# VH-VL binders against q0atu2: the designs that were tried, part 290

Target 1, 119 residues: q0atu2
Amino acid sequence: MLDKKARIRTSREYRNVFEKGKRLSGRFLIIYYVENALDNNRFGFITNKKIGMAVIRNRIKRQLRAIVREYQGQVKNKHDIVLVARAGIGKSSFEGMEKDYIAIMKKAGLFARNANKID
Below, E stands for the ipSAE of ESMFold2; O stands for the ipSAE of OpenDDE; V2 stands for 0.75 times the mean of E and O plus 0.25 times the DockQ between their complexes.

## First folded at step 13 (VH-VL)

Design yg57 (framework fv_ivicentamab_arm2)
Fold by ESMFold2-Fast, scan of step 13:
Structure yg57 (fold): chain C 119 residues (1-119), chain A 119 residues (1-119), chain B 110 residues (1-110)
Amino acid sequence: as target 1 above (119 residues)
Amino acid sequence: EVQLVESGGGLVQPGGSLRLSCAASGFTVSSNYMNWVRQAPGKGLEWVSIIYRRGSTEYADWAKGRFTISRDNSKNTLYLQMNSLRAEDTAVYYCAREGGEWEYYFDYWGQGTLVTVSS
Amino acid sequence: AYDMTQSPSTLSASVGDRVTITCQASQSIDSWLAWYQQKPGKAPKLLIHDASSLESGVPSRFKGSGSGTEFTLTISSLQPDDFATYYCQQWDDYSGEAYTFGGGTKVEIK
């Protein structure tokens, strides 16, 4: 679970990220992201009905939160980031979601350079 | 030096089974994302399956229930078990390693092994 | 491929020519695109990943460009070794499947 302070909670905050943020698509995830005026990162999670039944959507949301929590130390500070699950995510494994999250965050330039040791 | 060597291809009757092997050298299969990709004679490339670093697996929709990807870490070998084979499964099958840490491209491919499904 | 188009299917060219191959996705894949070269009887070889990043050891005459839905592979001065079939690779945007390949472009001698 992510701390309360690290979560996007209100519809107004989500709308701000969608309206002013950049968009990047991966295989299972889309992220929308924008710098914030705080001193911490905040994450939002959207799972729509195209994914499947509520049981599946709730599982996906829990798994995405777990992934974000695990890698939160690598994310560049002062960003609001919304993860939108794509329709195909219900077919993914946990590792598939994890891989996609890390790939899109790196491609977006949201992983701190020192935390990213691919070379 | 990285090498991938496939074997196990051959002629099989419709409805038959075949197991392909991919022997890896110069790297450890369990430390990488490993894939099977096929190519029908004179046609394009088609992704079949992936096995993730911690052993999760995913399949193309048409392969689910018929094909199983696996590995033997002690032999550093990747496998594809193919059941209920059809004429349209006739193809050269390649094993391929994913490049980078979290990317979706293939940096090394084996030479391929031909599977012919015919009566 | 299911959700993308690669064109042309065949390209006739001479040594020294500039050749251009296009790959179009049905929706935005940002820069999730790789290019491969396949010579007759051989496995594909990675040329470019992340739309524009040249793989180590690949000649600088190969250039990838584009983002979103339209991507291009350019060979600035075609060499004898470049007569091959080229494939783009992207993820499947419809069902969440990864590793969708284009239909291929055969670059042959004029």
Scores: ipSAE 0.394, ipTM 0.818, lowest interface PAE 3.0, mean pLDDT 86

Design yg58 (framework fv_ivicentamab_arm2)
Fold by ESMFold2-Fast, scan of step 13:
Structure yg58 (fold): chain C 119 residues (1-119), chain A 119 residues (1-119), chain B 110 residues (1-110)
Amino acid sequence: as target 1 above (119 residues)
Amino acid sequence: EVQLVESGGGLVQPGGSLRLSCAASGFTVSNNYMNWVRQAPGKGLEWVSIIYRRGSTEYADWAKGRFTISRDNSKNTLYLQMNSLRAEDTAVYYCAREGGEWEYYFDYWGQGTLVTVSS
Amino acid sequence: AYDMTQSPSTLSASVGDRVTITCQASQSIDSWLAWYQQKPGKAPKLLIHDASSLESGVPSRFKGSGSGTEFTLTISSLQPDDFATYYCQQWDDYSGEAYTFGGGTKVEIK
């Protein structure tokens, strides 16, 4: 679960990330990301109806928030990041989503420390 | 140093079953993402399945329900249980390790084991 | 699933030639692309990952380039050991179905 300060809440804030941010796609996720003027990172989550029914979309959002929370300490500070789930994410395992998140964050240059090791 | 050796292939009747093995040396399978990839005679490469470090699995749509990927950490060995085999499953089956950390390319491959499904 | 078109399917070349193999995705993928070499009766061998990163132990005559929808593998001075089939692979697949391989390019001696 993410602290309220770490969440993107308004349509205006999402629009800013989409319009001014960079885009990077992975197997199950797309991220849009931009540096912010705050002292912390903020995350947004988007699941489209193409993924499946509300039950599936809600499960995916919960799992993505859990992944982001677990790895938030590795993310370079002062960024707004929006995660957009691709249509195929419903076929992914939890570890598949986690792997894709870490891969795209590393490729974007957003990971400050090594987040690769699983205990 | 790093080696993958497949075994268990052979001739089987349609509807039959086979269990493939992949013995790994020079690294620990439970610390890596392990895959099965197949190649029909004279054709290209086709992904079959993955097992993640904590044991989550994913399958190609056509393999789901018929094939099961697993591993035995004490033997450092990867398995593919193949049920309800069809003529279309005739192929050389390779086990492959994903390279780096959180990467999606295959850095080491076994030499493959031939599965022939024929009546 | 993004279609991967690999061309040519077959090419004939001589030792010392410059060889170019192309992979095109039907939609933009970032640099999530790898190249493999496969000799008859052998397993594929990784040459390049992330479009342009040369794998350790692979000769410098192999070069990968490209981004977005067009990717190229170049062999600058073909050696006898390079006659093989080459495959590209991408993992930027919106359907999440499978890792997608190109159709392969067979490099044959003239």
Scores: ipSAE 0.670, ipTM 0.871, lowest interface PAE 1.2, mean pLDDT 87

Design yg59 (framework fv_ivicentamab_arm2)
Fold by ESMFold2-Fast, scan of step 13:
Structure yg59 (fold): chain C 119 residues (1-119), chain A 119 residues (1-119), chain B 110 residues (1-110)
Amino acid sequence: as target 1 above (119 residues)
Amino acid sequence: EVQLVESGGGLVQPGGSLRLSCAASGFTVSKNYMNWVRQAPGKGLEWVSIIYRRGSTEYADWAKGRFTISRDNSKNTLYLQMNSLRAEDTAVYYCAREGGEWEYYFDYWGQGTLVTVSS
Amino acid sequence: AYDMTQSPSTLSASVGDRVTITCQASQSIDSWLAWYQQKPGKAPKLLIHDASSLESGVPSRFKGSGSGTEFTLTISSLQPDDFATYYCQQWDDYSGEAYTFGGGTKVEIK
């Protein structure tokens, strides 16, 4: 789970990212991202009804938070980033979601050079 | 230098099975995303399956339950086990490596191996 | 599943001609698109990735452009070696398939 300091929590904060941020789509994820005035990064997660029932949406959210936490040290400081799960994500493996997250973060220029190396 | 060499194709009766091999040299298959892509005679390219770095797999919907992608890390070789073959599975089968890390394109392809399903 | 429409399916051209091939996705894929060249009897060869990034060793007469839903491959001065079939490729997020290819464009001698 991500620390609460690293989570986008209010509708106002989500709206700011959507209105002022850039958008980039991947296979299973869309990110919206904007630089913030804080000393840390914050992440938001949206899983809508097109994905499936609440049990599936909650599993996806939990898995995305785990992925974000694993790679949070590679994310450039001072960003608010919202991950929106696309309809097909429910059919993905954990590694498929992880691959997509890293790909979109690198393409957005949000990852450090070493983020594309895995163990 | 990177090379992918397929083998195992041939003539098989409808309902039969074949196992294709793809021997890799110049890189390590377990450190890459590996795919099978096929092409029916005179037709376009069609994705078959992927194996992720940690061993998760995904398949085209038409391939699920009949085809199995796997690898042997000690032999640096990728496999495609094909069961319950049908006439419409007749195609040249290519193994393909994804470029770089997390990038969703194929930088190296094998020469292909022809599978003919006919009575 | 994303549909990918490639046009034209076939074109006839002469050496020295400017050739343009279009690929259209049914929804935005930003710049997640690659172009491949396939000569008769051979495996496909990567030309361009991320819509516009030329692969090492590919001649500069090949240029990719576009983003979102419409993408173009241009060959500025067609050479004899360029008569081939060209395919675009993207990911697929819906149908349980990882990748989708366009239908191909065959560039034939006029």
Scores: ipSAE 0.536, ipTM 0.864, lowest interface PAE 2.3, mean pLDDT 88

Design yg6 (framework fv_ivicentamab_arm2; at its last look DockQ between E and O 0.66; V2 from the best seeds 0.77)
Fold by OpenDDE, look of step 14:
Structure yg6 (fold): chain C 119 residues (1-119), chain A 119 residues (1-119), chain B 110 residues (1-110)
Amino acid sequence: as target 1 above (119 residues)
Amino acid sequence: EVQLVESGGGLVQPGGSLRLSCAASGFTVSDNYMNWVRQAPGKGLEWVSIIYRRGSTEYADWAKGRFTISRDNSKNTLYLQMNSLRAEDTAVYYCAREGGEDYYYFDYWGQGTLVTVSS
Amino acid sequence: AYDMTQSPSTLSASVGDRVTITCQASQSIDSWLAWYQQKPGKAPKLLIHDASSLESGVPSRFKGSGSGTEFTLTISSLQPDDFATYYCQQWDDYSGEAYTFGGGTKVEIK
């Protein structure tokens, strides 16, 4: 599980990201990201009902958290990042989600230049 | 030098089966996202299937149940098993590598192999 | 493909002409758009990725532009080697396919 410090937890924090942040869409994910005044990154996760049943949404959320944890050390610091799962993510594999996350994060310039997939 | 060479195409009757091969050189198939894309005579390009680096697979809805993508790491070769072939499956079949690890485009293509399904 | 509309289907032009091909997506795809060139009997060749990034070895007369739902491929001065069919391509999360190609644009001699 992500450390409490690494989590976006309040509605105000989410609103700040949505209102002031940039938006980038991938195949399975949309990310909203904005610089914060901290020394660490914070992540938020949103899975809407259009993805599927609660069991599916919870699975997706667990998978996304796992991906974020795995690549946390490669993400530029001082960012609040919200991951919004798109409708089609319910049918995706873990690898597909991971690929999309990496692609989006790189396109957003949030990964270090030499950031690579962890094998 | 990166190279992809398809083989296995030919004439087959409706309901028949065929296995296509794509021999890769200059890179490792298992370290890349590999795809099959087909093109019916005089028509456009149509995505068929993808195999991820850790072996997950995806298929076009029309291909599910009839087509199987796989690879032999020892031979650095990609395969497409086609079953229950139909006339509309007549096409040149290309194997294509995705550009880099984290993007959604194809940077290298084979020359293609023609599959003709006819009675 | 339903999610990708490419226009025109056919384009007649002369050497030296400025040529513009358009690709329209049904939803915003930011810059997740690639362009390919295909000549008869040959495999597609990647020209541009990420909407505007020119692939290595591709002449500078090729230019990709656009973002969101509207994209264009421009050939500033058409050369004899440029007569071919061009395709745009994006990822797909709706049609049941991982990737979607435009219908293609055949650039032929006027």
Scores: ipSAE 0.880, ipTM 0.939, lowest interface PAE 0.5, mean pLDDT 94
Fold by ESMFold2, look of step 14:
Structure yg6 (fold): chain C 119 residues (1-119), chain A 119 residues (1-119), chain B 110 residues (1-110)
Amino acid sequence: as target 1 above (119 residues)
Amino acid sequence: EVQLVESGGGLVQPGGSLRLSCAASGFTVSDNYMNWVRQAPGKGLEWVSIIYRRGSTEYADWAKGRFTISRDNSKNTLYLQMNSLRAEDTAVYYCAREGGEDYYYFDYWGQGTLVTVSS
Amino acid sequence: AYDMTQSPSTLSASVGDRVTITCQASQSIDSWLAWYQQKPGKAPKLLIHDASSLESGVPSRFKGSGSGTEFTLTISSLQPDDFATYYCQQWDDYSGEAYTFGGGTKVEIK
């Protein structure tokens, strides 16, 4: 799905984003984001048991990965970005998640302005 | 210019059905998140339903099973099918565009169409 | 489900007055709050989005502020055109509900 290089993989990497990054909350998602020293972006995904059973949580992670992959070309480089699913996301649709992702990424200033003009 | 024009309101008996239309111009309905919002006489605003860009839908709990939002892309028109109508459904019904780039806010509203449910 | 409390329900004011309307959410909504103006027989009109961002064409006497759970709409010098009902609006994270509006504040001539 996302390339291995574009994933936040270790607990240390996640902790760095939580400790050093900015936080922004939307309807279904919270993002934490911080500049990194790479030339690329990295993404992480977190769900917890409040959302629902493991099958539901795994579906949500897969859907969020698909959303991030679809829009990754619009994201300004050099950021580590962690998406944290809020408790209410278990009742959302794929399009509800997608809409929320677009909204919070725009508000965070993480989409490139020129890419936003092209649909 | 952006315009939204509702039609199809009128007087209907309890238990009856009615289909509302919202003709859009100046933008493409299927490129946007479109909503219905209602207002009972002398009362506040109440969200009814949304249709997402790819056709997913959400409804207020009280509308589920009775109301259906849909669209016809060839006519650039949004619809609300209302079944099993009750006196408490009496209201002006507005269609509203959800902000283009600025989600969770309604930047354009139609002038509304009145639905009266009376016996 | 998020509750939204808007106050006051009605206020009387004179042209030139400073008017303040508040909305409170039961849970944090960050800055995802909008304000609308509605005149009798007309559709709502967006004034402010994202808590404090003024919509194009809205007079600068309208100012929105707040984040989290408490939000304020201020009209710095009330004009005759401003006598209307004002609504705040938020998203809601409860399945089956996307948006919640405040109960409205009717601004009347004293």
Scores: ipSAE 0.732, ipTM 0.886, lowest interface PAE 1.0, mean pLDDT 89
Fold by ESMFold2-Fast, scan of step 13:
Structure yg6 (fold): chain C 119 residues (1-119), chain A 119 residues (1-119), chain B 110 residues (1-110)
Amino acid sequence: as target 1 above (119 residues)
Amino acid sequence: EVQLVESGGGLVQPGGSLRLSCAASGFTVSDNYMNWVRQAPGKGLEWVSIIYRRGSTEYADWAKGRFTISRDNSKNTLYLQMNSLRAEDTAVYYCAREGGEDYYYFDYWGQGTLVTVSS
Amino acid sequence: AYDMTQSPSTLSASVGDRVTITCQASQSIDSWLAWYQQKPGKAPKLLIHDASSLESGVPSRFKGSGSGTEFTLTISSLQPDDFATYYCQQWDDYSGEAYTFGGGTKVEIK
């Protein structure tokens, strides 16, 4: 479970990230990200109906939160980051999503060099 | 120094089975995303399968149910078990490692091992 | 699997020529594209990843460019060692394939 203080909750906060943030697409995920004025990172998660039924979307959202939580110590501090799941993510394994998250975060310059450690 | 050495190819009759090996040195297979890629004589490259760091696997649609990717961490070796072989499976099979710092590209390839399916 | 269209399939060139190979994705892949060189009887060799990042040890005459759906590999002054087949490669978010390769471009001597 990701802590409450590390979650983007309001539509206004999501809109701010989309309007002012940078965008980077991966295989299964798109991230939008912007530096914030807080002392911590915040994450948002978006899954749409193109992914599949509610049970699949809920599983994906839960797994993405778990991935973000596992790697939160590798993320450059003071960022708001929204993860948008792409349609193909429903057929991915947990590790496929994890790999994509690491790849896009590194490419965005948001991860420390050794962020791919999974021990 | 990174090396990948394939073995196990040969002539097999349609319906037969073969197990390919890929011995890795200079890095640890379980710390990387490992793939099999094949190439029919005179044709282009075709992705076959991936094994993720924690052991999840993914296969090309035509390989599902017939091919199994695996590894033995104690031997630092990748395998491809091929069953129900068909003439169209005739190809050089390469094992390939995904990029060291980034992913979604193959930075090291083995020399390949030829599989010929013929009666 | 999404189309990865590579053009031309074959080109004839002379040493010293500027050679351009194009790869077109059926949908935007941002910059997630790699280029490989394959010589007869050999395994493919990585030249460029992330559309424009030159792999260590690859000569500077090789340049990758492009983003989204159109990508180009340029060899600014063709050398004898460069006669080979070139392939582009992307990830695939479609069911049943993780990676898609272009059909290849054979660069042969005039």
Scores: ipSAE 0.806, ipTM 0.909, lowest interface PAE 0.7, mean pLDDT 90
ESMFold2 (binder alone), look of step 14: mean pLDDT 89; pTM 0.929

Design yg60 (framework fv_ivicentamab_arm2)
Fold by ESMFold2-Fast, scan of step 13:
Structure yg60 (fold): chain C 119 residues (1-119), chain A 119 residues (1-119), chain B 110 residues (1-110)
Amino acid sequence: as target 1 above (119 residues)
Amino acid sequence: EVQLVESGGGLVQPGGSLRLSCAASGFTVSDYYMNWVRQAPGKGLEWVSIIYRRGSTEYADWAKGRFTISRDNSKNTLYLQMNSLRAEDTAVYYCAREGGEWEYYFDYWGQGTLVTVSS
Amino acid sequence: AYDMTQSPSTLSASVGDRVTITCQASQSIDSWLAWYQQKPGKAPKLLIHDASSLESGVPSRFKGSGSGTEFTLTISSLQPDDFATYYCQQWDDYSGEAYTFGGGTKVEIK
């Protein structure tokens, strides 16, 4: 469960991240990210049909939300971040997705210096 | 001092099986992402498989169903079980440790063990 | 299919020369690139990760640069110990299938 205030909900908000944000690709994920004018971070999730059937896409989306929630305390505040699952993500384990998420967030400079997986 | 020592290579017939071992010292294998990478004679490097810290595994598409990566934490040893071997599997097999916590590069490699598949 | 093109396949150089090796990805990999050195009969050794970060214990004459699709490894003053085969490595961009290595560049004595 990710709080409503921590979710990107509108097409306009997604478009803002895509158009004005930076892009960084990982093995299974692409992130688009931009600073916001709010007091909190917001996350969006995109799982397209190239990943597989609805059952697979729904599983991936649930797992990504769980990963984001687990590590939300490590993310530098005031960012809108959209996670786009790549076609190959269906072949990944939960740990593979988790590793990719942490790696891309650290590479993007979005994790605090002392961030670690325990929180 | 970090060391990785492979063993178990040798000559095997097409269709045969072989199990490779990689004994680690100077670190605990369960704290890292561990990989197998191979190199055919006179050719380049090719990734085979990964085992994640909590035991999830992933494989190159050509290795799925034939190769199994595993780990024995009590012996601090990584394994690669290879079944249904083909001439194309002839290579030096390296075990390799991924650097840092969430990196995608190999900071330490074993010396390699030669697997020859021929009649 | 995603490809890494490493060039040249072989280069001849003399001690003291400046050597440049290139890796070109068919699609952008940001800075997800590492460089390895391999001597005959030995395992690869990490030189550089994240395109430009020098691994501890690696001589400062080695430098990595680039981002996106074009990357270079430069050895500013070639030493006898540097005659080896060099490989670049990155993530497969589309399929998420595997780590991908370049074809290698053999640096041999002129």
Scores: ipSAE 0.254, ipTM 0.786, lowest interface PAE 4.8, mean pLDDT 86

Design yg61 (framework fv_ivicentamab_arm2)
Fold by ESMFold2-Fast, scan of step 13:
Structure yg61 (fold): chain C 119 residues (1-119), chain A 119 residues (1-119), chain B 110 residues (1-110)
Amino acid sequence: as target 1 above (119 residues)
Amino acid sequence: EVQLVESGGGLVQPGGSLRLSCAASGFTVSDHYMNWVRQAPGKGLEWVSIIYRRGSTEYADWAKGRFTISRDNSKNTLYLQMNSLRAEDTAVYYCAREGGEWEYYFDYWGQGTLVTVSS
Amino acid sequence: AYDMTQSPSTLSASVGDRVTITCQASQSIDSWLAWYQQKPGKAPKLLIHDASSLESGVPSRFKGSGSGTEFTLTISSLQPDDFATYYCQQWDDYSGEAYTFGGGTKVEIK
C-alpha cells in the first residue's frame, strides 16, 4: 500500500496535474506528470467505466498501486503523477501493466538512470 | 550473434493441432519478452501472443483458448501450441524478440515456419 | 486495426527517388511506432523504433518522423536494395490488447 502522503487525494490536486502537467501514453496507461514543491512524490489513479465492471476496475487499481509502490524508489523525487488506465487494460496481465508503467516512466525521464532490472 | 530458428510447421487438417518451436542462441529467452507474429500468404503481419520475463502471457482475441505460448528455459526455446486449427490459421509463423528492456518493438525475428491448414 | 491507415498500399518508384510512406493512428500514440522492412520470402527487419530512432546498421537515407497521430517513413534516395514491403507497428488506443501493424506499403520498381 502507498503511504497517504504519497497519494493525490483532492480534485483540486488532480486538476493541477492535468492542467500544468505533461502527458505521455503507453499501451495500457496514460500518465500526466508535473514537478511539485514537496519533498516527495504523489500518485493518483483513474479507472473509468469503459474498462469494465467495478470488480475489474478495482482489481486494476489495486494492481497499479502495487506496481507504483514496488518502483517508488526508482522515480525521480518531487513529482505529482496521475496514472489513467486506458480501455484495453482489462485484458492485460499484471506483467503487461508493469512493463507498460516502467516503459512510459523511462520514456518520460522519470526513472533514475541507475535503476536496476525488475527481475 | 543473436539468432532465432523456428521449426514444427507443416500441413495439418482442420481441427488438428501443431506445436511450433523457436530455438534461441546468443541470448537468454527468460531475460526478454518473446512474441509470436504470423503472416498469411500475401497478407500483412498479425500479432499472436507474448510471454513476459516472469511467465505471464497475453494473446490476440482470436487466439485465446486455442493457442498457448510457453518456454523451456533449460533449452532456451520458445513454443506455440496451436489447437483447433482452421484454414484461416494458414500462415508463416515468426518468433520475435522485443528490443530493449521495456520497449514494444521487435529487434530480432526468426526466419519463420509455414503452417498450412488444409484437407 | 480498422482505425489505422498506412498509405499508399503500393508505390512504384525508380532508383534515386524520394519515397514517403505514411501511417495514421485514430488516436495519439505519442512516439510508440516502429518501421520494418520485409523482402520477399524473408522475415521483417527493424528499421526505426520510437518513431525516429534509426536502428544500428540501417542506412541514413531512412528517416522516421512524426508524433501523435501522423507518422512518416522517408527514403531520401531510393536504392535497388530498398524495393520491399514496409510496415509500421503502432499501438491502437481503442484496442489496448495487441500490437498493431499497418497494412503495409509495397515499394516496387517502376
Scores: ipSAE 0.420, ipTM 0.820, lowest interface PAE 2.8, mean pLDDT 86

Design yg62 (framework fv_ivicentamab_arm2)
Fold by ESMFold2-Fast, scan of step 13:
Structure yg62 (fold): chain C 119 residues (1-119), chain A 119 residues (1-119), chain B 110 residues (1-110)
Amino acid sequence: as target 1 above (119 residues)
Amino acid sequence: EVQLVESGGGLVQPGGSLRLSCAASGFTVSDKYMNWVRQAPGKGLEWVSIIYRRGSTEYADWAKGRFTISRDNSKNTLYLQMNSLRAEDTAVYYCAREGGEWEYYFDYWGQGTLVTVSS
Amino acid sequence: AYDMTQSPSTLSASVGDRVTITCQASQSIDSWLAWYQQKPGKAPKLLIHDASSLESGVPSRFKGSGSGTEFTLTISSLQPDDFATYYCQQWDDYSGEAYTFGGGTKVEIK
């Protein structure tokens, strides 16, 4: 559900985030993040085979995009951020992934304001 | 004033069932991430289960299929249904509230209720 | 599959002593670590979260430090109320567990 301009699309763009970015790990997610020279944020998503079969990886990827989309307005502008799913994410609920995403983004100092969502 | 009061502990035979309650006051349980944590006599702390704000649940691998966390919002009470109990489930069971809005630490704990599984 | 290692398991100290407790994580957890105090017959009490952030109402003699895999809790001048068991806590992502506690360190009177 993210606009195309808000997605990291090329191998070169992913390499830039991994090589120059900071890393912070959460319970289910690792983020790599770096400031960009654009007028917007861009997000990348990585799910590997250690998570499970393609159907599980595709579900996780869809859920992560939905979470990122919902909290897009809370993220400090001009960042490239790559979310890497950890092995344990397949055991998580949607709320578990959401909680972890917000926790790591706040810890990284990437949320511009309180992103508390009670319901 | 925040309080958590557990009840329902007692002596139960191996293979039996028991339901624990945790009555909360000073806050609303559905606004928080609520957990059960146990401690065998003379031993350390061990996480059991979490219930998220919208009702999603997660469990320690050893608890899956035997334990069920739930809540009754109208009574502001958290529950732990324990089935197929084993001697190694003997412990003091605490309900614990997670701190802040999106954190992974416990800011308030109940007094605990003792569950003894013995013949 | 991996757990938190606390050392020592037990230490004897006198009022006024400086006490240091160590917690080792099997994998890097950045600074996602909390410290709890538990007195006999009582529930645990939060002391420190995010490795070094002192919880409101906790005396300033308690100090947390560290990041990655090695963390310490220091009590700069031990008081009678500080004789207790201390636990560190993080999450265990390797096996999908939500939270993992260290084995505890009992601080007892010398």
Scores: ipSAE 0.396, ipTM 0.833, lowest interface PAE 3.3, mean pLDDT 87

